# Ledger of designs, part 25: VHH binders against o28486

Target 1, 243 residues: o28486
Amino acid sequence: MIGIIGGTHILEIKVLKDVEETRIETPYGTAEIDVGRVDGIDVAIIQRHGKRKDKPPHRINHAANFYALKSLGVKYVIGMGSVGALREEYSLPSLIIPHDYIDFFSGVTIYNDSLVHVTPGFDEYLREVLVEVARKISSFPVIDKGVYFQTRGPRLETKAEIAMIKSFADCVGMTAGSEATIARELGLSYAIVCTMDNYAHGIKNQSIDYREIVEKAKENARECLKIVEEAVKKVWEEKIQRT
Below, E stands for the ipSAE of ESMFold2; O stands for the ipSAE of OpenDDE; V2 stands for 0.75 times the mean of E and O plus 0.25 times the DockQ between their complexes.

## First folded at step 6 (VHH)

Design t8 (framework vhh_etentamig_d1)
Fold by ESMFold2-Fast, scan of step 6:
Structure t8 (fold): chain B 243 residues (1-243), chain A 121 residues (1-121)
Amino acid sequence: as target 1 above (243 residues)
Amino acid sequence: EVQLLESGGGLVQPGGSLRLSCAASGFTFSDYAMSWVRQAPGKGPEWVSGISGSGGDTYYADSVKGRFTISRDNSKNTLYLQMNSLRAEDTAVYYCARGPYDFWSNTFDYRGQGTLVTVSS
């Protein structure tokens, strides 16, 4: 079983056959998961914001979501998300598959009462699968590496914040660093493919409109999902089928 | 041997139209997304448009959206770019490319020789 975790529009894109909606109770809270098949491959999908879209980025229950995936026997989790571009020279729309992240704000951990150190990062195998697939079938330009800067949200960043962040990162979002950290703590392999749907505040001489960002993310989510679907097949063939 | 050959460029006045073609050979055309990329004199490459292997999904840079239309004929191994309402800033060499533009390598998997489009009176 391969896990997929996506944002606002993932459940509106129907890719699963024989879908069963389930709720899994974890020590960290309840997670809602759709379980089904993509070309005969068992897949579990989570909408990170909740099915009712009632969990803004700063309130997502990352521990419950990833624990629930682990409880279903998931080892490999592929994320998809929307990010702001931090470089004026990037073409939009495009895909970015980050290789590292900066997360000073979330403070997420499953370890409240014990001292446990994990080495943070994205899973390089999953990242390489996403890059290989994207380079072949993406209708968007592909940026095959970059540093993801996580902010807490839900507000957008100020021009001054972006001016600081762009010196150290390539894209900005509110979720992938938390997901990578919790996945690593739970022993899960995780990587993400992101659509760059807007330039971050102050990168271009343009006004920032959250509604426009959401609409572009919805338009672009299908492209991202095509990459994820093909990556699922490749991971199944290489890691699950022969296990 | 992978080959991409563009044609259809030329001189056109502002507001005019041109249709570019790209003949592909040496690979299974329908397995690959295809792109149009342009390079204006003295500037770096700019991604213009992309299309999925099936032709079912198309995307455009904001600078050309609503004016240009990308399409493909997989039975003829040919990629097209219909350019309408042309502007002086559309003047560039237009390249057909296999796959998406890769920003970090500043390259494409494969790129054609290019065809020059000049928008001027």
Scores: ipSAE 0.515, ipTM 0.797, lowest interface PAE 2.1, mean pLDDT 86

Design t9 (framework vhh_etentamig_d1)
Fold by ESMFold2-Fast, scan of step 6:
Structure t9 (fold): chain B 243 residues (1-243), chain A 121 residues (1-121)
Amino acid sequence: as target 1 above (243 residues)
Amino acid sequence: EVQLLESGGGLVQPGGSLRLSCAASGFTFSDYAMSWVRQAPGKGPEWVSGISGSGGDTYYADSVKGRFTISRDNSKNTLYLQMNSLRAEDTAVYYCARGPYDFWSDTFDYRGQGTLVTVSS
């Protein structure tokens, strides 16, 4: 079983069959998961904001979500998300598949009362799978590495915050650093493919409009879905299928 | 052996039109997204447009949106770029590429030799 975690448009996976909606109780709370099949491959899908879309970025229960995936036997989790571009040289729309992240704000951990150190990062195997697939089928440009800067949200960043962040990172978002940290703590492999749907506040000397960001993310989400669908097949063939 | 051959470039006046073609061989054309990328004199490569393997999804850089149209004929293994309302800033060598433009890679998966488009009075 391969795990998939995404935002608003993850439930629009057109090839998903034999769908069963489930709720899984975890030590960290309840997770809502759709279990089904993509091209005959068992998948477990999470909409990170909740099926009612009632969990803004700062209220996502990352521990419950990833613990529930682990409880279903998931080892590999593929994420998708929307990010703001921090470099004016990047063409939009585009995909970015980050190789590292900066997260000083979330403070997420499953280890509330014990000392456990994990080495943070995205899973390089999954990242390379996403890059290979994207280089074949993406209809818009691919940025095959970059540093993801996580902010807490839900507010958008100020121009001054973006001026600081752009010196050290390539894209900005509110979720992938938390997901990578919790995944690593639970022993899960995780990587993410992101649509760059807008330039972050102040990059292009223009006002940022959240409504426009949401509309662009919606239009571009299909590219991430195509990449995720093909990546699931490749991971299954290489790591899960008995050969 | 993967081969991409561009044609259709030339000298055109501002406001004019050109249609570029790219003949592909050596791979299953419909399995791959295709891109047009351009490089103006003294500048780095700029992504122009992309199209899905089926042709159902097309995307454009803001600089060309509304003026350029990407299309493909999978039965002929051919990619097209219809360029209308050409401007001096469209002057560049135009490359057909297999797959998307990869920003951090110095090389495309596969790219043709390019066709020169000069927009000048």
Scores: ipSAE 0.586, ipTM 0.830, lowest interface PAE 1.8, mean pLDDT 87

## First folded at step 7 (VHH; framework vhh_etentamig_d1)

Design g2 (at its last look DockQ between E and O 0.83; V2 from the best seeds 0.66)
Fold by OpenDDE, look of step 7:
Structure g2 (fold): chain B 243 residues (1-243), chain A 121 residues (1-121)
Amino acid sequence: as target 1 above (243 residues)
Amino acid sequence: EVQLLESGGGLVQPGGSLRLSCAASGFTFSDWAMSWVRQAPGKGPEWVSGISGSGGDTYYADSVKGRFTISRDNSKNTLYLQMNSLRAEDTAVYYCARGPYTFWSGTFDYRGQGTLVTVSS
């Protein structure tokens, strides 16, 4: 079984066949997981913001989500996300597959009462798979390397904040660092592909119509999903079916 | 051997139109997304447009939205770029590329030799 974690746009796309909605109790809380099949492959999908869209970024229980996946036998988790671009030279829409991240503020960890130190990061194998797939089937540009800067949310960044972080990162989001950290702490392989849907505040002059942004994000999410589906197949063939 | 051969470039006046073609061979054309990119003199490469393998999804750079149309005929292994309302700033060598443009590496899986488009009065 391969894990997929994504935002609310996943809900609108019938990705899974033979879907079963499940709730899994974990030591860290309850996780909602849809279990089904993608092209005959067992897949577990988590909507990080909840099915009811009642979990803003800073309230996402990453520990419960990833622990639940692990409990189902998942070893590989592919994330889907939406981010703001920190580089004016990037064309929108784009895909970014970050290779590293900065997350100073989330503080997420499963180690709250023990001294355990892990070095977090995205799984390079999954990144390679995602990059390979994207380079074949993506209909818009791909940033195949970049630093993901995570803010806590739920508010957007000020111009001053963006002016600072753009010196260090390529995109900004609110969840990928947390997910990567927890995944690593739990011994799961995790990588993420994100749609770059808008420029971060102050990067480029654009009319910020929230409605338009949302619609674009939905449209772009379909492209992201295509990548993820193919990635799932590849991971299945290379790491699961052969074993 | 993978081959991409662009054609259709030339000199055109502002406001004019051109249609570029790209003949592909050496791979299963429909399995690959295709892109148009351009490079103006003294500038880096710029992504122009992309299209999915099936042709069902198309995307455009903001600079060409509403003016350019990407399409493909998988039965002919050919990629097209219809360029309307051409501007001086559209002057560039246009390349057909297999797959999307990767910004970080500045590379494509494969691209052709390009065709020159000059927009001048």
Scores: ipSAE 0.627, ipTM 0.847, lowest interface PAE 0.7, mean pLDDT 93
Fold by ESMFold2, look of step 7:
Structure g2 (fold): chain B 243 residues (1-243), chain A 121 residues (1-121)
Amino acid sequence: as target 1 above (243 residues)
Amino acid sequence: EVQLLESGGGLVQPGGSLRLSCAASGFTFSDWAMSWVRQAPGKGPEWVSGISGSGGDTYYADSVKGRFTISRDNSKNTLYLQMNSLRAEDTAVYYCARGPYTFWSGTFDYRGQGTLVTVSS
């Protein structure tokens, strides 16, 4: 079974079939998971902001979500997300497949009552799959390496915050660092492909309209979903079907 | 051997139109997204437009949106770019490319030799 985590458009995968909604109790809380099939491949899907869009970024229960995926036998989790660009030279729309992340302040962990340390990061195999697929089928430009800076949200970043972080990162978002950290703590492989839907505050000297960001993200999510669907097939063939 | 052969470039006045073609061979054309990219004299490459393998999804750089139309005919292994309302700033060598423009690891998987488009009075 392959895990997928993303926004509400994730259920629009063209070949997704036999979807069953499930709530799974975990030691960390309840997770909402859709279980279904993509071309005969079992998938477990998390809408990270909740099916009712009631979980803003700082309220997402990452531990429950990833524990629930693990309890279903998932070993590989592919994320899709939306980010702001920190570099003016990146054209929009585009995809970014980050290779590393910065997350100083979320504090997300399953080790709340013990002294355990993990070495964080995105899974290199899954990243390579995402890059290979994107380089073949993406209809718009691909940034195949970059640093993801995670802010806590839910507010967007100030110009001063962007001025501070743009020297250290290529894109800004609110979720992927937390997801990568929790996945690593639970022994799951995780990587993410993101749409770059807007320039971050102050990068292009433009006003930021949240409704415009949402509209662009909706259109661009279809491209991301196409990449994820093909990546699921490739991971299944290489790591699950052959084992 | 992958081959991409562009044609259809030429001299045109501002406001005019041209249609570029790209004949593809050596790979399963419908499996691949395709791109047009251009390079003006003394400048780096600029992504112009991209299209999915099926032809159902198209995207454009802001500088050409509304004026250019990308299309493909998978039965003929051919990629097209219809360019309308041409401006002097569109003067460049136009390349078709297999796959999207990519950063860091290379600009393209494979690109053709290009066709020159000159927009001048």
Scores: ipSAE 0.576, ipTM 0.838, lowest interface PAE 1.7, mean pLDDT 88
ESMFold2 (binder alone), look of step 7: mean pLDDT 81; pTM 0.822

Design g3 (at its last look DockQ between E and O 0.86; V2 from the best seeds 0.72)
Fold by OpenDDE, look of step 7:
Structure g3 (fold): chain B 243 residues (1-243), chain A 120 residues (1-120)
Amino acid sequence: as target 1 above (243 residues)
Amino acid sequence: EVQLLESGGGLVQPGGSLRLSCAASGFTFSDYAMSWVRQAPGKGPEWVSGISGSGGDTYYADSVKGRFTISRDNSKNTLYLQMNSLRAEDTAVYYCARGPYTFWSGFDYRGQGTLVTVSS
């Protein structure tokens, strides 16, 4: 079984066949997981913001989510997300597959009562898979490397904040660092592919209607999902079926 | 061997139109997304447009949206770019590429390019 974590747009896309909605109680809380199949492959999907969209970024229980996946036998987790672009030279829409991240603010960890130190990061194998797939089928330009800067949210960043962080990162989001950290602490492989749907505050002047933003984000999410589905197949063939 | 051969470039006046073609060979054409990328003198590559393997999904850079149309004929292994309402700033060498442009890794494969010059 392969894990997928995504945002609210996943809810609108019928990705899974033979879907079973489950709630899994973990030591860290309850996680909602949809279990089904993608092209005959067992997949567990988590909507990070909740099925009811009632979990803003700073309230996401990453520990419960990833622990639940682990409890189902998941070893590889592919994330999909939406981020703001921190570089004006990037074309939009585009995909980014970050290779590293900065997260100074979330403080997420499963080690609250013991001294355990891990070095977190995205899984390079999964990154390679995602890049390979994207290079074949993506209709977007692909940023195949980049630093993901995580803010706490839920508010967007000020111009001053963006002016600062753009010196250190390529995109800005609110969840990928947390997910990567927890995944590593739990011994799971995790990587993420993100759509860049907009420029971060102050990077470029964009006069876009909110409605248009939402629609674009949905369209972009579908493109991202295609990549994730193919990645799932590849991971299954290479790491699960052959073992 | 993978081959991409662009054609259709030339000199055109502002407001004019051109249609670029790209003949592909050496791979299963329909399995790959295709893209157009252009490079103006003294500038870096700029992504112009992308199309899915089936042709069902198309995307455009903001700079060309509403003016350019990407399409493909999988039965002919050919990629197209219809360029309307051309502007001086569209002057560039246009490249056909297999897959998307990747910012750091560049192109999977690209052609030799075809020059488009928009000038009065």
Scores: ipSAE 0.757, ipTM 0.894, lowest interface PAE 0.5, mean pLDDT 93
Fold by ESMFold2, look of step 7:
Structure g3 (fold): chain B 243 residues (1-243), chain A 120 residues (1-120)
Amino acid sequence: as target 1 above (243 residues)
Amino acid sequence: EVQLLESGGGLVQPGGSLRLSCAASGFTFSDYAMSWVRQAPGKGPEWVSGISGSGGDTYYADSVKGRFTISRDNSKNTLYLQMNSLRAEDTAVYYCARGPYTFWSGFDYRGQGTLVTVSS
């Protein structure tokens, strides 16, 4: 079974069949998971903001979500997200497949009462699958390597915050660092592909409107979904269907 | 071996039109997204347009949207770029490329290019 976690558009995966909505109780809370099939392949899908879109970034229960995926036997999790560009030379729209992240602020962990340390990161195999698929089928440009800076949210970043971080990172978002960290703590492999639909605050001389960012991400999510669907097939063939 | 052969470039006056073609061979054409990219003298490459393997999804850089149309004929293994309302700033060598522009790795394959000159 392959895990998929994404925002509002993840439920638009076109070939998803035999969907069963379920709630799984975990030591960290309840997770909402859709279990179904993509082209004959069992998948478990989480909409990170909840099916009713009632979980803003700082309210996402990452531990419950990833524990629930693990309890279903998931070992590989592919993320889908949306980010702002920190480089004006990136053409838009585009995809970014980050190779590393910076996250000073979320503090997310399953180890609240024990001394356990992990060295987190995006999974190199999954990242290479995403890049290979994107280089074949993406209809718009791909930024095939970059650093994801995670802010806590839910507010967007100030111009001063963007000016400070743009020398160290390539895109900014609110979720992937938390997801990568929790996945590593639970022994799961995780990587993400993100739509890059707008420039972060102050990178270009234009106003920032969260509603506009969401609509642009929605318009471009179809390309990202195609890549996720093909990546699921590739992971299944290479790592799950061993015989 | 993958081969991409561009044609259709030339000298044209501002406001004019040209149609570029790209003949593809050595791979299953319909499995791949395709791109046009251009490079003006003294500048880096600029992505112009992209199209899905089926031809159903198309995207354009803002500088050409509304003036250029990308298309493909999978039965002829050929990619096209219809360029209308040409401007001096469109002067460049135009390249056909397999797949999208990827920022760090560049294109997998691109052709030798065809020169488009827009001049009074």
Scores: ipSAE 0.603, ipTM 0.851, lowest interface PAE 1.6, mean pLDDT 89
ESMFold2 (binder alone), look of step 7: mean pLDDT 82; pTM 0.834

Design g4 (at its last look DockQ between E and O 0.01; V2 from the best seeds 0.00; counts 0 for: pae O 9.4 > 2, placed apart)
Fold by ESMFold2, look of step 7:
Order: structure tokens, then sequence, then C-alpha cells
Structure g4 (fold): chain B 243 residues (1-243), chain A 119 residues (1-119)
């Protein structure tokens, strides 16, 4: 079984067949998981913000989500995310597949009562799969390496914050560092492909039409899903099926 | 071996139109997304447009949206770029690329085709 964790648009029904909606109790709380099939491959999908879109970034229970995936036998988790671009030369739409992250402030961990030190990161195999697939099938530009800066949210970043962090990172978001950290602590492989849906505060001066942004975000997420579907097939064949 | 051959460039007045073609060979054309990338004199490469392998999904840079149309004919292994309402800023060498543009490289094989928009 392969895991997928995504944001607002992940639960489009045409990705999964034979869907069973499940709530799983874990030592860290409950998780909402949809289990089903993608081209005959068993997949577990989490909408990180909840099916009712009621979990803002700072209220996501990362430990419960990843523990629940692990309890279903998942070892490989592919993330989908949305980020702000920190460099004006990156045109929109585009994808970024980060190779590393900065997260000073989230503090997420499953090790609350033990002295365990884990060196986190994105899984190199999964990242290579995502890059290989994206370089073949993506219809819009791909940044195949970069640093993801995680802020705590839920508020957006100030211009001063962006001015500071753009020297150290290529994109900004609120979730992938937490996901990579918790996945590593639970012994799961994790990597993410992100759509760059907007420029971060102060990177470009332009009027922002919110409705156009929402429509473009849906379109960008569909492109990202194509990459994830193909990556699921590749991981299944290489690591699970053993042909 | 993979070959991409651009054609259709030339001199055109502002407001005019051109249609670029890219003949592809040496690979299964329909398996790959394709891109147009341009490079103006003295500037770095700029992504223009991209299209899925099936031709069903198309994307455009903001600078060309509404004026340019990317298309492909998989039976002829040919990629196209219809360029309308041309402006002086569109002057560049246009390259056909296999797969998406990346900011550190793109998969091109030809010399490109020059488009000059001037009075």
Amino acid sequence: as target 1 above (243 residues)
Amino acid sequence: EVQLLESGGGLVQPGGSLRLSCAASGFTFSDYAMSWVRQAPGKGPEWVSGISGSGGDTYYADSVKGRFTISRDNSKNTLYLQMNSLRAEDTAVYYCARGPYTFWGFDYRGQGTLVTVSS
C-alpha cells in the first residue's frame, strides 16, 4: 500500500476507485483516511486539512496521520503541497520538488518523553522518482531541487519575514517540514512535490485576483496529481511488486 | 537519436502573426510533454509554453497568455506554436524542448528559429 498526503484538492474522486472512508484511532489522536485503488494499486490518501477543510496548518495532527498510514502497512508516502515562490524568476505555474527544508519553529515530534535524536530529511529514492516522472510528463516548468522554508502559520508571512528568508530558501509553506520530520521518526519514507501557486509577500508587485488564483490552483493540483499517480506506479513496481 | 527541428521564424511587424513548427524524431513523441523556450539577445532562457503528451493540457507564461497557442499533432510528431499579436518584446530565438522547462536546463537539440518583431 502506498500513502499520499495532500492539501485542499487531493480528494477528487476520479483518482481513487473502490473508496472506503476510514477513521483510525492512534496513540496521537484520530486520522481521516480514504483507502482505495489507483490503477489497481492499493493507496491510502489523507487530506491534511481534513475533509471539511477545518484543520488549518497549525492544527494538523501530523503524528496521528503518519501513524495511521504506518498502521495500514504503508512504508512510502508521497506528499503534495502548495507553496509561495521566493524567487521572481520562477514563472507561474510551476512545480518544485524540494531536496531539503528549514523548520526552526514547529517543534513537531513523537518523542515527548524520551531522549531520541533523529536526523530528518526527504527520502532520496522517492525524490528521485518524483523528479524523473516530472521531467518526462509535466506540462509546466519544474524546479527539481530547492530548499523549503516552513513557517508555523496560520497567518501569511510579512514582507520583512520574506525579505529575510528568501536568502536561505526557494519556496515557503507550512507543512512539509513537519511531515518529513514525523515520517522519519516513524520510519516511513517521505518526499513531496509542490505547486508554486503564488509569489510570497513582496516578491512581485501585482494585483491578485483571488478567484483566478483558486482556479489556477485547481488546475496546478491536477497536474501535480498526474505526477503523483505515475510515481505511485513506479514505486509499486520497483519496491513492492518486485518484477 | 533524439532530434528536434524548429522552423517558421522570420521578420514580422508588431501586431502580426507567425506559426512555429518543431519536427520531432528518435523517441516516442506522445509519451513526452513538450515545451517552447525563447532566448532574447543578451538575456537568459525564458519558458513560453508547455503541453502534455496527449495535447489535452496546455500552459502559458503570463507574458504570452491569450496571444500564443501551443498545439501538437502526434500523428505527425510535430509541435506547434501559433503566435498572434506579436510585440517587439517577443523577439527571440525560439527553441522546442522535450519535457518541461527547468531553470537549470531544458532538453533541446536544434539551433532554434529566430523571430524578429520590428517595424
Scores: ipSAE 0.452, ipTM 0.800, lowest interface PAE 2.6, mean pLDDT 88
Fold by OpenDDE, look of step 7:
Structure g4 (fold): chain B 243 residues (1-243), chain A 119 residues (1-119)
Amino acid sequence: as target 1 above (243 residues)
Amino acid sequence: EVQLLESGGGLVQPGGSLRLSCAASGFTFSDYAMSWVRQAPGKGPEWVSGISGSGGDTYYADSVKGRFTISRDNSKNTLYLQMNSLRAEDTAVYYCARGPYTFWGFDYRGQGTLVTVSS
């Protein structure tokens, strides 16, 4: 079984066949997981913001979500998300598969009562799969490397904040760093493909409207999903089916 | 060697109470979150409750929330499960487990103690 984590845009797209909605109780809380098949491959999907869209970024229980996936036997998790572009030279919409991230303030961890230190990061194998697939089938420009800057949310960034972080990162979001951290702590492989749907505040003369961001993300979600589906097939073939 | 030994199981009537204990040894008890899991006849394992290493955080399955209370005494290396308002569906072998519990297993678990709820 391969895991997929996505945002609210997943709610608008039927991804799974033979879907079974499940609720998995974990030591970290309850996670909602849809289990089904993508082209005959067992897949577990989590909507990170909840099916009811009642989990803003800072309230997402990443520990419960990833633990639940792990409990189902998932080893590889592919994320899909929407981000703001920090580079004015990027053509939007575009895809970015970040190779590293900055997350100083989320504080997410499963180690709340023990001294355990991990070095987090995105899984390079999954990144390579995503990049290869994206280059092959994507209609969008593909940025095969980039630093993901995570803000806590739920508010968008100020112009001053973006002016600062654009020196260190290529895109900005609110969840990928947390997911990568928790995945690593739980021993899961994780990587993410993101659609750059808008420019971050102050990068270009664009209005900062959350609604606009959401709509653009929705429009680009299908492209991202195509990549994820092909990636799932490739991972299944290379890492799961052969074992 | 890590050892977990459950005790306190038995036969109880519906609505009754039991208190399970788990004696832990072979590791620094306070460094690990602990869980109770149970397995009923003919069913797969079910996570019941969890508690952080310090005991500051507790979690419960919906099926037992409000009825069961997990606690620990780190000075005694002991995990507890207070079970109140027991129901027939609570009948199972109860296991003490260290670390995360997954679909296929757990880090360590004991031999279990049988809880039978029957009139």
Scores: ipSAE 0.011, ipTM 0.269, lowest interface PAE 9.4, mean pLDDT 89
ESMFold2 (binder alone), look of step 7: mean pLDDT 84; pTM 0.861

Design g5 (at its last look DockQ between E and O 0.81; V2 from the best seeds 0.00; counts 0 for: pae E 2.1 > 2)
Fold by OpenDDE, look of step 7:
Structure g5 (fold): chain B 243 residues (1-243), chain A 120 residues (1-120)
Amino acid sequence: as target 1 above (243 residues)
Amino acid sequence: EVQLLESGGGLVQPGGSLRLSCAASGFTFSDYAMSWVRQAPGKGPEWVSGISGSGGDTYYADSVKGRFTISRDNSKNTLYLQMNSLRAEDTAVYYCARGPYTWYGTFDYRGQGTLVTVSS
């Protein structure tokens, strides 16, 4: 079984066949997981913001989500995300597959009562798979390397904030760092492919409208999903079916 | 061997139209997304447009949106770019590329390009 984590649009697209909605109790809380099949491959899907869209980014229980996936036997988790572009030279829409991230704000961890230190990061194998697939089938530009800067949310960034972080990162989002950290702590492989749907505040003369951001994200989510589906197949063939 | 051969470039007046073609060979054309990129004199490469393998999804840079149309005929292994309402700033060598344009200047494969000059 391969895990997929996405935003609010992921379940709006009938990706899974033979879907079973499940609620899994974990030591960290309850996770909602849809289990089904993509082209005969067992897949577990989590909508990170909840099915009812009642989990803003700073309230997402990443520990519960990833623990639940692990409990189902998932080893590889592919994330889908929407981010703001921090580079004006990027053409939108575009894909980015970040290789590293900065997250100073979330503080997420499963180690709240023990001294355990892990070095977090995105899984390079999954990144390679995503990059390979994207380079083949993506309809818009692919940034196959970049630094993901995570803010806490839910508010968007000020111009001053963006002016600062653009010196260090290529895109900005609210969840990927947290997910990568928890995945690593739980021993799961995790990488993410993100659509850049808008420029971050102050990067270009673009109005910051949340509604517009959401609409673009929805529109571009299908492209991202195609990549993820192909990635799932590749991971299945290379890492699961052969074992 | 993968080959991409662009054609259709030339001199056109502002407001005019051109249609570029790209003949592909050496691979299963329909399995790959295709892209147009361009490079103007003294500037870096710029992504122009992309299209999915099936042709069902198309995307455009903001600079050409509403003016350019990307399409493909998989039965002919040919990629097209219809360029309308051309502007001086559209002057560039246009390249056909297999797959998406990747930032940091990488392509799976790219043709030799065709020059488009927009001038009065």
Scores: ipSAE 0.154, ipTM 0.638, lowest interface PAE 1.9, mean pLDDT 91
Fold by ESMFold2, look of step 7:
Structure g5 (fold): chain B 243 residues (1-243), chain A 120 residues (1-120)
Amino acid sequence: as target 1 above (243 residues)
Amino acid sequence: EVQLLESGGGLVQPGGSLRLSCAASGFTFSDYAMSWVRQAPGKGPEWVSGISGSGGDTYYADSVKGRFTISRDNSKNTLYLQMNSLRAEDTAVYYCARGPYTWYGTFDYRGQGTLVTVSS
């Protein structure tokens, strides 16, 4: 079984057949998971913000989510996210497949009562799969490496914050660092493909039409899901079906 | 060997139209997304448009949306860019590329380019 975790639009783009909605109790809390199939391959999907959009970024229970995936036998988790661009030369729409992240302050961990120190990161195998697939089938631009800067949220970044971090990172978001950290602590492989849906605060001085942004985010998510679906097939063939 | 050959460039007046073609060989054309990238003199490359392998999904840079149309004919292994309402800022060498535009990718999968000049 392969895990997929995504944001607001993942459940609006129908990638699953034979969906069974479930709630799984874990030592860290309850997780909501949709289990189904993509082209005959069993997948487990989590909408990180909840099906009713009731979990803002700082309230996401990452430990429960990833523990629940592990309890279903998932070893490989592919993330889908939305980020702001920190570089004005990046055109929109585009995808970024980050190779590393910066997250100084979120503090997410399962090790509250034990002395365990892991070196987190995005899984290199999964990242290579995502890059290979994206380089073949993505209909819009791909940034096939970059540094993801994670802020806590829920507020957006100030211009001064963006001016400071743009020297060290290529995109900004609120979730992927936490997900990569928790996945590594639980022994799961995790990588993410992100849509760049907007420029971060102060990168461009332009008025923004919210309706256009929402429609672009839906379009971008659909393209991203095609990449994830193909990556699921490749991971299954290479790491699961062989057994 | 992968080969991409662009054609159809030339001199055109503002407001005019051109249709670019890209002949592809050396790979299974329909398996790959394709893109158009342009480079104005003294500027870095700029993504223009992309299209899925089947041709069913298309995307455009904001600077060309509504004016340019990407298409493909998989039976002829050919990619097209219809450019309408041309402006001076569209002046560039236009490249056909296999796969999406990538900032860290290779230009080995692009053609030699075709020059489009929009000038009175």
Scores: ipSAE 0.486, ipTM 0.795, lowest interface PAE 2.1, mean pLDDT 87
ESMFold2 (binder alone), look of step 7: mean pLDDT 82; pTM 0.831

